# VHH binders against DegV domain-containing protein DR_1903: the designs that were tried, part 22

Target 1, 288 residues: DegV domain-containing protein DR_1903, of Deinococcus radiodurans (q9rt62)
Amino acid sequence: MIAVTTESTADILPLQLGYSGIHLLPVPLGHQGQVYSERELPPDQLVNLIRTTGEPARTLAIDDEVVARTFEAALQGSKSGRLVHVASGSRFTPHFEVAARVAGQFGVRVQVIDGGTVSYALGVQALHAAHLADQGADFGQIARALAELRERTLLTFAVESLDFLRVNGRIGNVAAFIGNWLGLRPLLAVEAGEVVSKARVRGQAAAVRTLLSATHQFQHQTGETLRLYCGHTIGGEGAAEQLQGQLQAVYRDLPAPLHPLGSGLTANVGPGVVAVLAFPRRFGLGHA
Key: E = the ipSAE of ESMFold2; O = the ipSAE of OpenDDE; V2 = 0.75 times the mean of E and O plus 0.25 times the DockQ between their complexes.

## First folded at step 4 (VHH)

Design B31 (framework vhh_7uia_1)
Fold by ESMFold2-Fast, scan of step 4:
Structure B31 (fold): chain B 288 residues (1-288), chain A 122 residues (1-122)
Amino acid sequence: as target 1 above (288 residues)
Amino acid sequence: QLQLVETGGGLVKPGGSLRLSCVVSGFTFSSYWMAWVRQAPGKELEWVSSISSSGSTIYYEDSVKGRFTISTDNAKNTLYLQMSSLKPEDTAVYYCARVDEYYDSSGFPDYWGQGTQVTVSS
């Protein structure tokens, strides 16, 4: 089968990595001139470092050598000698461009897909790719399935501050509104490979209600049974639990699990974030 | 009632062997990935091995490769872990776990057994 790689910022949990066989391309973290791996700065330590210094952290560019080593390691485990790499959206990071360039050294053995998203929305694409590869899917089948998944994914989240996105150069479509967010929590979404502004709300309850509303609208528009995830960074646990409870009250029989977000994403969005990730359950469904 | 029951743990000397069994009920065993996960005293949960619903795809944690063998018997609804060349660092509670069939779960496997203690000591 085709091996699968993605980025450490895809927020795939260690146990999921174990049973999926996915290899991670490490995205380095920078803070005050020092470089760290995500292992060296797990989310709680990263948030403490930001709080004690008053300085935000950044995700850094990936070395060509690191990409090549990751691809080589994954290919050693590939039964078909083939690899698909699912990269974070090319509008969010330079990682797709670096991965695509390095993949050229491997000829047809490595294909790079622009995931058009970040965090566990990217992670779900990688996990789905691994599932399809296990079922004998080829590159074209995987690419088409992931393109459909991207078009039918809801990823929306509430941040405490736009400063983290600004520092990392990811503020994009919401940059014009930075001065208008005083006293309000921004509600953001990932749409068409970009961060977009959806609302401005005051307080946790309003943020949770807006995420719930977005999920209801998405469910109505798709008409399909959804798979739901409640994401959070350090400090966002209470809001995520509130969201989970409200989603489970409406969508009975859907687990809506809590999903802790990693250091790479925390550097880009900050502490106190709560998010909803939703997509139709048919993605990842086994073939009969 | 959905249930996973592990057996086969015990005390063994370094270099010894044990076979763990996990009998499952309350769900269609052959439709799910299954995993073995362990927790050593004072440590976090560590994934050990996984097997696909068909039994054709198997993964192992690096430290157990060549020493442990995961397998299933669908007729008996049973997951096995054959452990050989056991080392003191293999001492842990071993859990049988069901993995979401859609292969997109965000957390730990959705159901766990009670665990079985494996102690490797001279």
Scores: ipSAE 0.000, ipTM 0.384, lowest interface PAE 11.3, mean pLDDT 84

Design B32 (framework vhh_7uia_1)
Fold by ESMFold2-Fast, scan of step 4:
Structure B32 (fold): chain B 288 residues (1-288), chain A 122 residues (1-122)
Amino acid sequence: as target 1 above (288 residues)
Amino acid sequence: QLQLVETGGGLVKPGGSLRLSCVVSGFTFSSYAMAWVRQAPGKELEWVSSISSSGSTIYYEDSVKGRFTISTDNAKNTLYLQMSSLKPEDTAVYYCATDYEYVWGSYPFDYWGQGTQVTVSS
């Protein structure tokens, strides 16, 4: 069996605790010259710190030594002596580049995959990789399966402001629209490893309706039974519950659990976010 | 400061029941997923059960399904594990956990509490 690693910002804590074979690279947080773990700055404390100081927090690059130690520990638990690392999208973070560089020290034993996404969408790729590894899949089979999963994943979300993505350098393809979005709530998606603009709406009800519409369109395009998740950051709970209720009314046999998003994601998108994650049910999630 | 205090362990005979409690302070309880993990003598940490912050998603380790029930009381900031049909193999120190950083094997879960000992023997 191939061992699997990913990043703490994959937000898979509730589901990953059902599968002890996955190891996480801790992504550090920076604020006013201080370095914190996500445990030291949980989302509610992070939001309070940003608002009381008026200064943004940022996710930082992972130290090479931390990556190397994590890879070594994961390989000790690998029956095949091999490891696949699923990194957040190379166009979003430096983590893929760092992991790929460190993996060079391990020769053929460690392969790094560019996940092309972030947060729980990255987490789903790691869980699927672990599921396939448990079934005896090799590196090539895992890489191809994750590429297919990426192409058949919907990750779309409503933010209160583009400022958090802007100050972290993650605004991507929506930078040109900042001035045209005044007074509107942006709806964004992750497509082909980039953040793209999908809609601009006023108010929570309109944002929730647009996320529901995007899910219906995705279901029609895939023609498959979906797994659904309603993500949120601090302050987005009410919108996420509204989305969950509306999804469950339409997709009665499918759970649409609420999924709290961690501090690393919150630093990059801000409070008040509501999101939908959807992908075909045939992509197994290990013990989840 | 985050604090987790586990109670409810003890000595019990095979087939018996115990209820573990974890009282949480120092953060907003309903903002985090909570878990029970255990460590048997001479073995690695083993995840037992988890519950999402909303309470909508619950998972169990296969060996405890149908025997253990995880639940929360948000008003009391308390996580519970109701254990029934206990077996000698359930003997372990049980810990309450909420850490986002690590999973066991490489870097063990970092948790604030001494755990509670459960011993199942005649």
Scores: ipSAE 0.000, ipTM 0.148, lowest interface PAE 16.6, mean pLDDT 80

Design B33 (from U1 with E33Y D99G Y100P G101E W102Y S103V G104W Y105G T106S; framework vhh_7uia_1)
Fold by ESMFold2-Fast, scan of step 4:
Structure B33 (fold): chain B 288 residues (1-288), chain A 121 residues (1-121)
Amino acid sequence: as target 1 above (288 residues)
Amino acid sequence: QLQLVETGGGLVKPGGSLRLSCVVSGFTFSSYYMAWVRQAPGKELEWVSSISSSGSTIYYEDSVKGRFTISTDNAKNTLYLQMSSLKPEDTAVYYCARGPEYVWGSYFDYWGQGTQVTVSS
């Protein structure tokens, strides 16, 4: 059995960490010169801090030593003496590069996969890797399965401002649109390891309708039964509940669960975000 | 009653300077970020500059960096835009705008009536 690690910003729930055995590599948070873990600065406190100070929070660089300690801890629980680490997309963060460098100290025992994505889309890759590892899959089988999952994943979301991505240095291909979002909410997606702009809409109802439309188009093109998640940051819960209701009206017998997003992601996208994550149901996440 | 009132516009020659002021009433700066947005004749709205409620986070559109300075006087509930080295391309109606407390440079919920700035010889 291969052990699995990923980042604290992958938004995996505590219950899911428990049944999967996944170890998290902590990504530190910064605000006005102070450093926090996600536990020390949960999303409601982070949003209150941003609102009262008017200053954004940031995700910070990870230390080689922290990566090494995380790998060592995970390897102690590995029956095969092997570990796969699923890193956030190399075009989003330096975390893949740091993890790959540190993995060199462990020889063939540690393999690092570029997840090409962020947040719970990354978390789902790690959970699927843990599910396959529990079934006796080798590294090559895991890598191929995660590549297929990446190609068949929809991650799209509505933000209130591009400023959070900009101040964290993650605005990427949508930087040209800064200042052209007056009175409109940007609809963004993660495609080919980058954030891309999909639409500009006015108000919550229009944002939810656009996310529903994107999901319907994805379902039609895929032809498969989907797993659906309605992600949200603080302030986005109402929009996520509206999205959930509309998805369940179209896709009967789908839970389309609400998925709270953590402080690391909130620092990068801001409060008030609503997102849809969709992928084929055949990609298992382990026991409930 | 919420009001944003801009003043300080006028006719100025290229290379000249103007200071725009926006006096707000019906709310305080403590929970809002503030911005200047302009619209040139026949053009779309263009964001110019934003400032956080604390005054410590400031952003500028690239074309105005080094020439314009945004500032606030929270005690007077006044937002300023100091414009220097003005160019004919800066000719526009300048609007004072309020953003929700966590939205900077992208989304505005209230606007002033605007003040005309004309840069010509």
Scores: ipSAE 0.000, ipTM 0.124, lowest interface PAE 19.2, mean pLDDT 83

Design B34 (from U1 with E33W D99G Y100P G101Y W102Y G104W Y105G Y107H; framework vhh_7uia_1)
Fold by ESMFold2-Fast, scan of step 4:
Structure B34 (fold): chain B 288 residues (1-288), chain A 121 residues (1-121)
Amino acid sequence: as target 1 above (288 residues)
Amino acid sequence: QLQLVETGGGLVKPGGSLRLSCVVSGFTFSSYWMAWVRQAPGKELEWVSSISSSGSTIYYEDSVKGRFTISTDNAKNTLYLQMSSLKPEDTAVYYCARGPYYSWGTHFDYWGQGTQVTVSS
């Protein structure tokens, strides 16, 4: 069986880590010169820290030695002596480049895949890779399956403002000014490895309606039964519950579980976010 | 209850001046960025100017730079917009808006009912 690693910012739940055997590469968080792990600074404490200090938190670069140690630890438990690392999109973070460079030290034993996405969309790719590895799939089979999953994934979300993306270098100052006036919520999506702007709406109900509409359009385009997740950061719980209710009214036989999003994503998108993640249910997530 | 109350609007001839005031209550004024935003009839909201909680950082939209001046009086919880060399295209409802508590933010989450400024001969 090939071992699987991904980033701590992939928002995989502790229970899913326990059953999948996935090892996490820790992505450090920074705030006012202090460095934290996701565990040391959970989302509620991160948001409280930003409120108290008025200063942003950031995801930081991963040291080469931390990557090497993570790969070595994962390989120690690998029956095949092989590892697949699924990295956040190379257009979002430097993590793919660092992982690919360090993987060179391991020859054919470690292969790195550009996940082209972030957060739980990245997490589901890692979970699917673990499922395929458990079934005896090789590197090429896993890479092809993840490429198909990426092409058939919807990730769209409403932010309270563009400020958090801007301060982390993901969207420009002018766009932040224009997109955030007077309670307007930007609607964003991850497409072709990039964050794209889809709309600006006023209020929670309009944001939820737009996410629901995007899901209906995606389901129509794919023609397949979907797995659905209602993601949220701190303060987005009410909107996520509203989205869940609306999705379950239409897709009555499908669970649409709430999925709390971690500190790494919260640092980059802020509090009050609601998201929909959707992909065909045939993509297995192991024991998840 | 949070309130932002704008006053000082009215009718003025091209080339004239007006001073808008916004009195805020229900929050710590000096902890937030403040802004002026306007909306002309049938058009989108347009950001005009922002001022930091300390008053040391100020931004203006290009079309008003050199003509409008934003300022605060923290003791009175009041935001001002001094408008000079007014043009017909400045005709709009002007809103006082509260920005973020953090200095790197640009979103506005509370605003008043607005005050009408009409520039015509």
Scores: ipSAE 0.012, ipTM 0.353, lowest interface PAE 9.0, mean pLDDT 85

Design B35 (from U1 with E33A G101E W102Y S103V G104W Y105G T106S; framework vhh_7uia_1)
Fold by ESMFold2-Fast, scan of step 4:
Structure B35 (fold): chain B 288 residues (1-288), chain A 121 residues (1-121)
Amino acid sequence: as target 1 above (288 residues)
Amino acid sequence: QLQLVETGGGLVKPGGSLRLSCVVSGFTFSSYAMAWVRQAPGKELEWVSSISSSGSTIYYEDSVKGRFTISTDNAKNTLYLQMSSLKPEDTAVYYCARDYEYVWGSYFDYWGQGTQVTVSS
């Protein structure tokens, strides 16, 4: 069986880590010249630190030595002597390049996949890879399945401000819209490894309605039963609960669990975010 | 920089005992929860035990409860796992991990390289 690794910013739940056997590369946080782990700066404390200082936090590159040790640990538990690492999108972070460079020290034993996304959308890819590895899939089979999953994944979200993406250098294709978003909540999506602007809305109710509409359109386009998640950062809980209620009213037989987002993602998108993640339910996550 | 080094593994007969040690450097050990996680041949990772940063809260996986004891020595920056009444099913690579203490369980950000425990006649 091929071992699986990904990043701490993949927002995989602790119970899912236990079931899947996934090892995480820890993504460090930087604020005013100091380096923190996510435990030292959990989301509520991170948001308070940003508000009290008026200064943004950033996710930092993972040290090559930490990457090498994580790969070694994962390989020691691998019956096949093989490891697949699912990295956050190469257009979003330097983590793919760092992982690929370090993987060179391991020859064919370690393969790195560009996940083309972030947060729990990345986490879902890692969990699916672990499920396939448990079923005896080889690297090529895993890579093809993850490519299919990426093309059939909806990740869309409402932010309070584009400033957090801007200061972290993750604004990409949305940069042209910065001056036009005053007084409105941007609705963004991850498409083809990039952040794209989808809508401009005023107020929480409009943001939730737009996320619900995007989900309806996606369900119609796929024609498949979906797995749904309502993501949020600190301050986005109320919007996420509203989204969950509205999704469950429409998709009565489908759970739409709340999914809290970690400090790494919070540093990049800010507080008050609400998101929907959707993909076909046939992409298994390695649990019953 | 940040390092977790496990020792104490080896070959032992069923019913035997081993003590695993994990020496930590590069962070303030007493400020973090710590865990032991294992992986048996051909199986996924299984959480074994966690201990809070204060040492006052301890959890065990059901299959090891009453047989394994987790403890810390803050002065030595060392995490221990005392294993007794070992069974063939305990054969695994044992990893020391730093624990986030998330509200619905354990979440790990740094791992050691592991130490092999083999329980065989």
Scores: ipSAE 0.000, ipTM 0.128, lowest interface PAE 16.7, mean pLDDT 83

Design B37 (from D5d with S31D W104S; framework vhh_8k46_1; at its last look DockQ between E and O 0.01; V2 from the best seeds 0.00; counts 0 for: pae O 11.7 > 2, placed apart)
Fold by ESMFold2, look of step 5:
Structure B37 (fold): chain B 288 residues (1-288), chain A 122 residues (1-122)
Amino acid sequence: as target 1 above (288 residues)
Amino acid sequence: AVQLQASGGGFVQPGGSLRLSCAASGFTFSDYAMGWFRQAPGKEREFVSAISGSGGSTYYADSVKGRFTISRDNSKNTVYLQMNSLRAEDTATYYCATDYEYVSGSYPFDYWGQGTQVTVSS
């Protein structure tokens, strides 16, 4: 079986790591020249650190040696001696480029897929890859399945503030956008490997309603039974619970569990985020 | 607050049996997978078994397949691990876990309180 790795920022839960056998590539966090693991700086401490200092935190590039050690550890446990690494989207982070460069040291044993996404949408790809590998899929089968999954995944989210996305120059002049967004929550999506703006809404109820509407439109377009998740960063649980309740009222037979997001994503999107992740249920995650 | 309380460990001779229990509170138990990890002295914590929220799917580490059985009773908010044909290498502290809360990075899984000790020796 092909071993699977992905990034620690894929927000895969501990029990999922256990039964999937996925190894994580640790993504470091930086703040004021100090480097942390996500474990060293949980979301509440991360937000407090940013608030008290006034300085942002960011995910950092991963050292080649760390990538290589992660690949070798995963290969050591692999019966096939083969590994697939599912990297966060190359339009969002440098991690795909680093992983691909290091994979060259392993020849045909290690292959890297650009996941074209972040967070649990990335984690879902890794879990599906591990599920297929457990069923005996080869690299080509895994790559084709993940390409299909990416094309059939909805990831959309409402942020409370653009400060976290903008202070590092990713979305333009922060001061101008802060003034324009006062009292409004931007609704963003990941589409074709890029972050796009979808709407601006006022208040939690409107944000939840917009996420619900996006989910319904997506279900109608695909015509498939969906697997649903209500993602949230610290402080967004209330909005996520509201979204969950409304989704369950519409899709009575489908669970829509809450899915907390880790420090890596929180550093980039801030507290108080609510998100919906949806994709066809036929893409198994190993606990079908 | 989420609480997980593992119990049922003890001393047993090789070939013997034990049943571990984990009582859970603070979340909607039936919505989430439950599982067991173990950690022997000087080793990393390792996955043992997991069960889906409904109980319809079960998973086992290769080292315990055929000997251990996971189950759950959603009316009692409890997950069980029936351990049969115990071996010396099963000696470890056993921790129960849930997919409900993600407090920190994914590795290691140290946030579930103290486990229950299983010792297999003759």
Scores: ipSAE 0.246, ipTM 0.653, lowest interface PAE 4.7, mean pLDDT 84
Fold by OpenDDE, look of step 5:
Structure B37 (fold): chain B 288 residues (1-288), chain A 122 residues (1-122)
Amino acid sequence: as target 1 above (288 residues)
Amino acid sequence: AVQLQASGGGFVQPGGSLRLSCAASGFTFSDYAMGWFRQAPGKEREFVSAISGSGGSTYYADSVKGRFTISRDNSKNTVYLQMNSLRAEDTATYYCATDYEYVSGSYPFDYWGQGTQVTVSS
């Protein structure tokens, strides 16, 4: 069986990690010169730290040595001696490049896949990879399956500010978005490995409606039965609950669980974020 | 109906402090960003500060950064502006504002409340 690793910022639940056997590559967080692990700085503490200091937090580059150690550890547990690493989007994070470079030290044993996304969308790919690996899939099969999943994944989120994305280098010039602070909440999506602007709305209700609309459109486009998730950062709980309620009202047979997002994402998008994640149900996530 | 009532203005010497409050009603307070604007005589209304619905994000005009602090209490439907180190140029009528979703009107819409006068003078 091929071992699977992904970044700690993939927001995979502890239970999922438990049954999937996925190993996490720790992504460090930085604040005022101090380096934290996500375990050391949970979302509530991260937000508090940002608020009290007035300084943003950032995801930092991963050291080659840490990557190597993670790969080695995962390989030791693999009977096949093979490993797939699912990395966050290479277009907005450096993690894929680092992983790919380090993978070279392992010859043909390690394959790195550009997940082209972040947070639990990335986690879903890793879980699916692990599921396939458990079924005896090879590198090629896993890569193709994840590519298909990426093409059929909706990740759209409403942020309160673009500042967090900006300071983390996740978006380019955001000056155009800052001019109308009182009225506009940006809605963004991850498409083709990039963060793109989808809409600007006022208020939570409008944001939720837009996310709902995006989901409906996506469902119609795919024509498939979907898995739905309502993601949120600290402060986005209410919006996520509202989104959940509306989704469940429309899609009565589909659960839309709330999914608290981790410190890594929170550092990049800030508090008060609500997100919708959707992908076809046919993509298995193991025992989830 | 949406209502915004600003208060807390007054006369203060340079270097002094004031705390403005804005009581809001007629909408789900926590769903909307709140902000402060000011208008001096003969000048255009200008942005001062804003805070997101959750309070997680704050914004300030460059002219007030480091001196003013915006906050909100969603349990009281109130937004605050703590103004420290006040200067003569801060003299203006201060207005509370929100981004309101009009069900029957043009969207998006900014709603303005009644202003409170702040005068900084020696």
Scores: ipSAE 0.005, ipTM 0.259, lowest interface PAE 11.7, mean pLDDT 87
Fold by ESMFold2-Fast, scan of step 4:
Structure B37 (fold): chain B 288 residues (1-288), chain A 122 residues (1-122)
Amino acid sequence: as target 1 above (288 residues)
Amino acid sequence: AVQLQASGGGFVQPGGSLRLSCAASGFTFSDYAMGWFRQAPGKEREFVSAISGSGGSTYYADSVKGRFTISRDNSKNTVYLQMNSLRAEDTATYYCATDYEYVSGSYPFDYWGQGTQVTVSS
């Protein structure tokens, strides 16, 4: 069996980490010169810290040594002596480049995949890789399956402010929108490894309706039964519950679980975010 | 709403056995993994065991492998943990969990479930 690693910012649930055997590469968090892990600074504490100090938090670069130690630890648990690392998109973070460089020290034993996305969209790629590895899949089969999953994934979300993406250097092609957001929420998506702007809407109800519409269009385009997740950061719970209710009314018999988003993503997108993540159900996540 | 209710804990001497149960509701039970975590006083929670939705795959922490057995009855929406050869180090509050969703406490890393106390002492 091939071991699987991904980043601590992939928002994988505790039970999923337990049964998948996925090892997390820790992405450090920074705030006013102090460095934290996700456990040391959970999302509610992070939001309180940002609001109390008026200073943003950031995800920080990963050192080569931390990557190497993570790979070594994962390989010790691998019966095949092989590892697949699924990195956040190379256009979002330097983590893919660092992981690929370090992987060179391991020869054919470690393959690094550019996940082209972030947060639980990255997490589901890692979970699917672990599912396939548990079934005896090789590197080529896993890489092909993840490429297909990336092409068939919807990740769309509404933010309260673009400032969080800006201070972390992840604003990309939506930078032109940063000034004049009086009472409007940006609606963003991850497409082709980049953050793109889709709309500007007023209020929570409009944001939820737009996410529902995006999901409906995606379902029509794919023609497949979907797995649906309602993601949220601190303050986005009500919007996520509203989204869940509306998705379940349209897609009866399809679960749309709420998915809490961690501190790493919260640092990059801020509080009050609501998101939809959708992909075909045939992409299994572990044994669940 | 998702609900998980753990039960079956108690006092037992080293080498003894206990069987824990977790009754689940509010989601399609057979489509989701179920598992157990434990938390000793003053320590962080740790993974103990998991079982796939179908029951076809099981997973165990190294510390309990060979001593604990996880199983489920999808007709009763219940997961079980059979604990044999118990040690003082197994003393903890045991929580059941699902990969459907989590809510409350120190979100997003909170346990989903009430918990049941296991005390292994002479």
Scores: ipSAE 0.639, ipTM 0.846, lowest interface PAE 1.3, mean pLDDT 87
ESMFold2 (binder alone), look of step 5: mean pLDDT 77; pTM 0.756

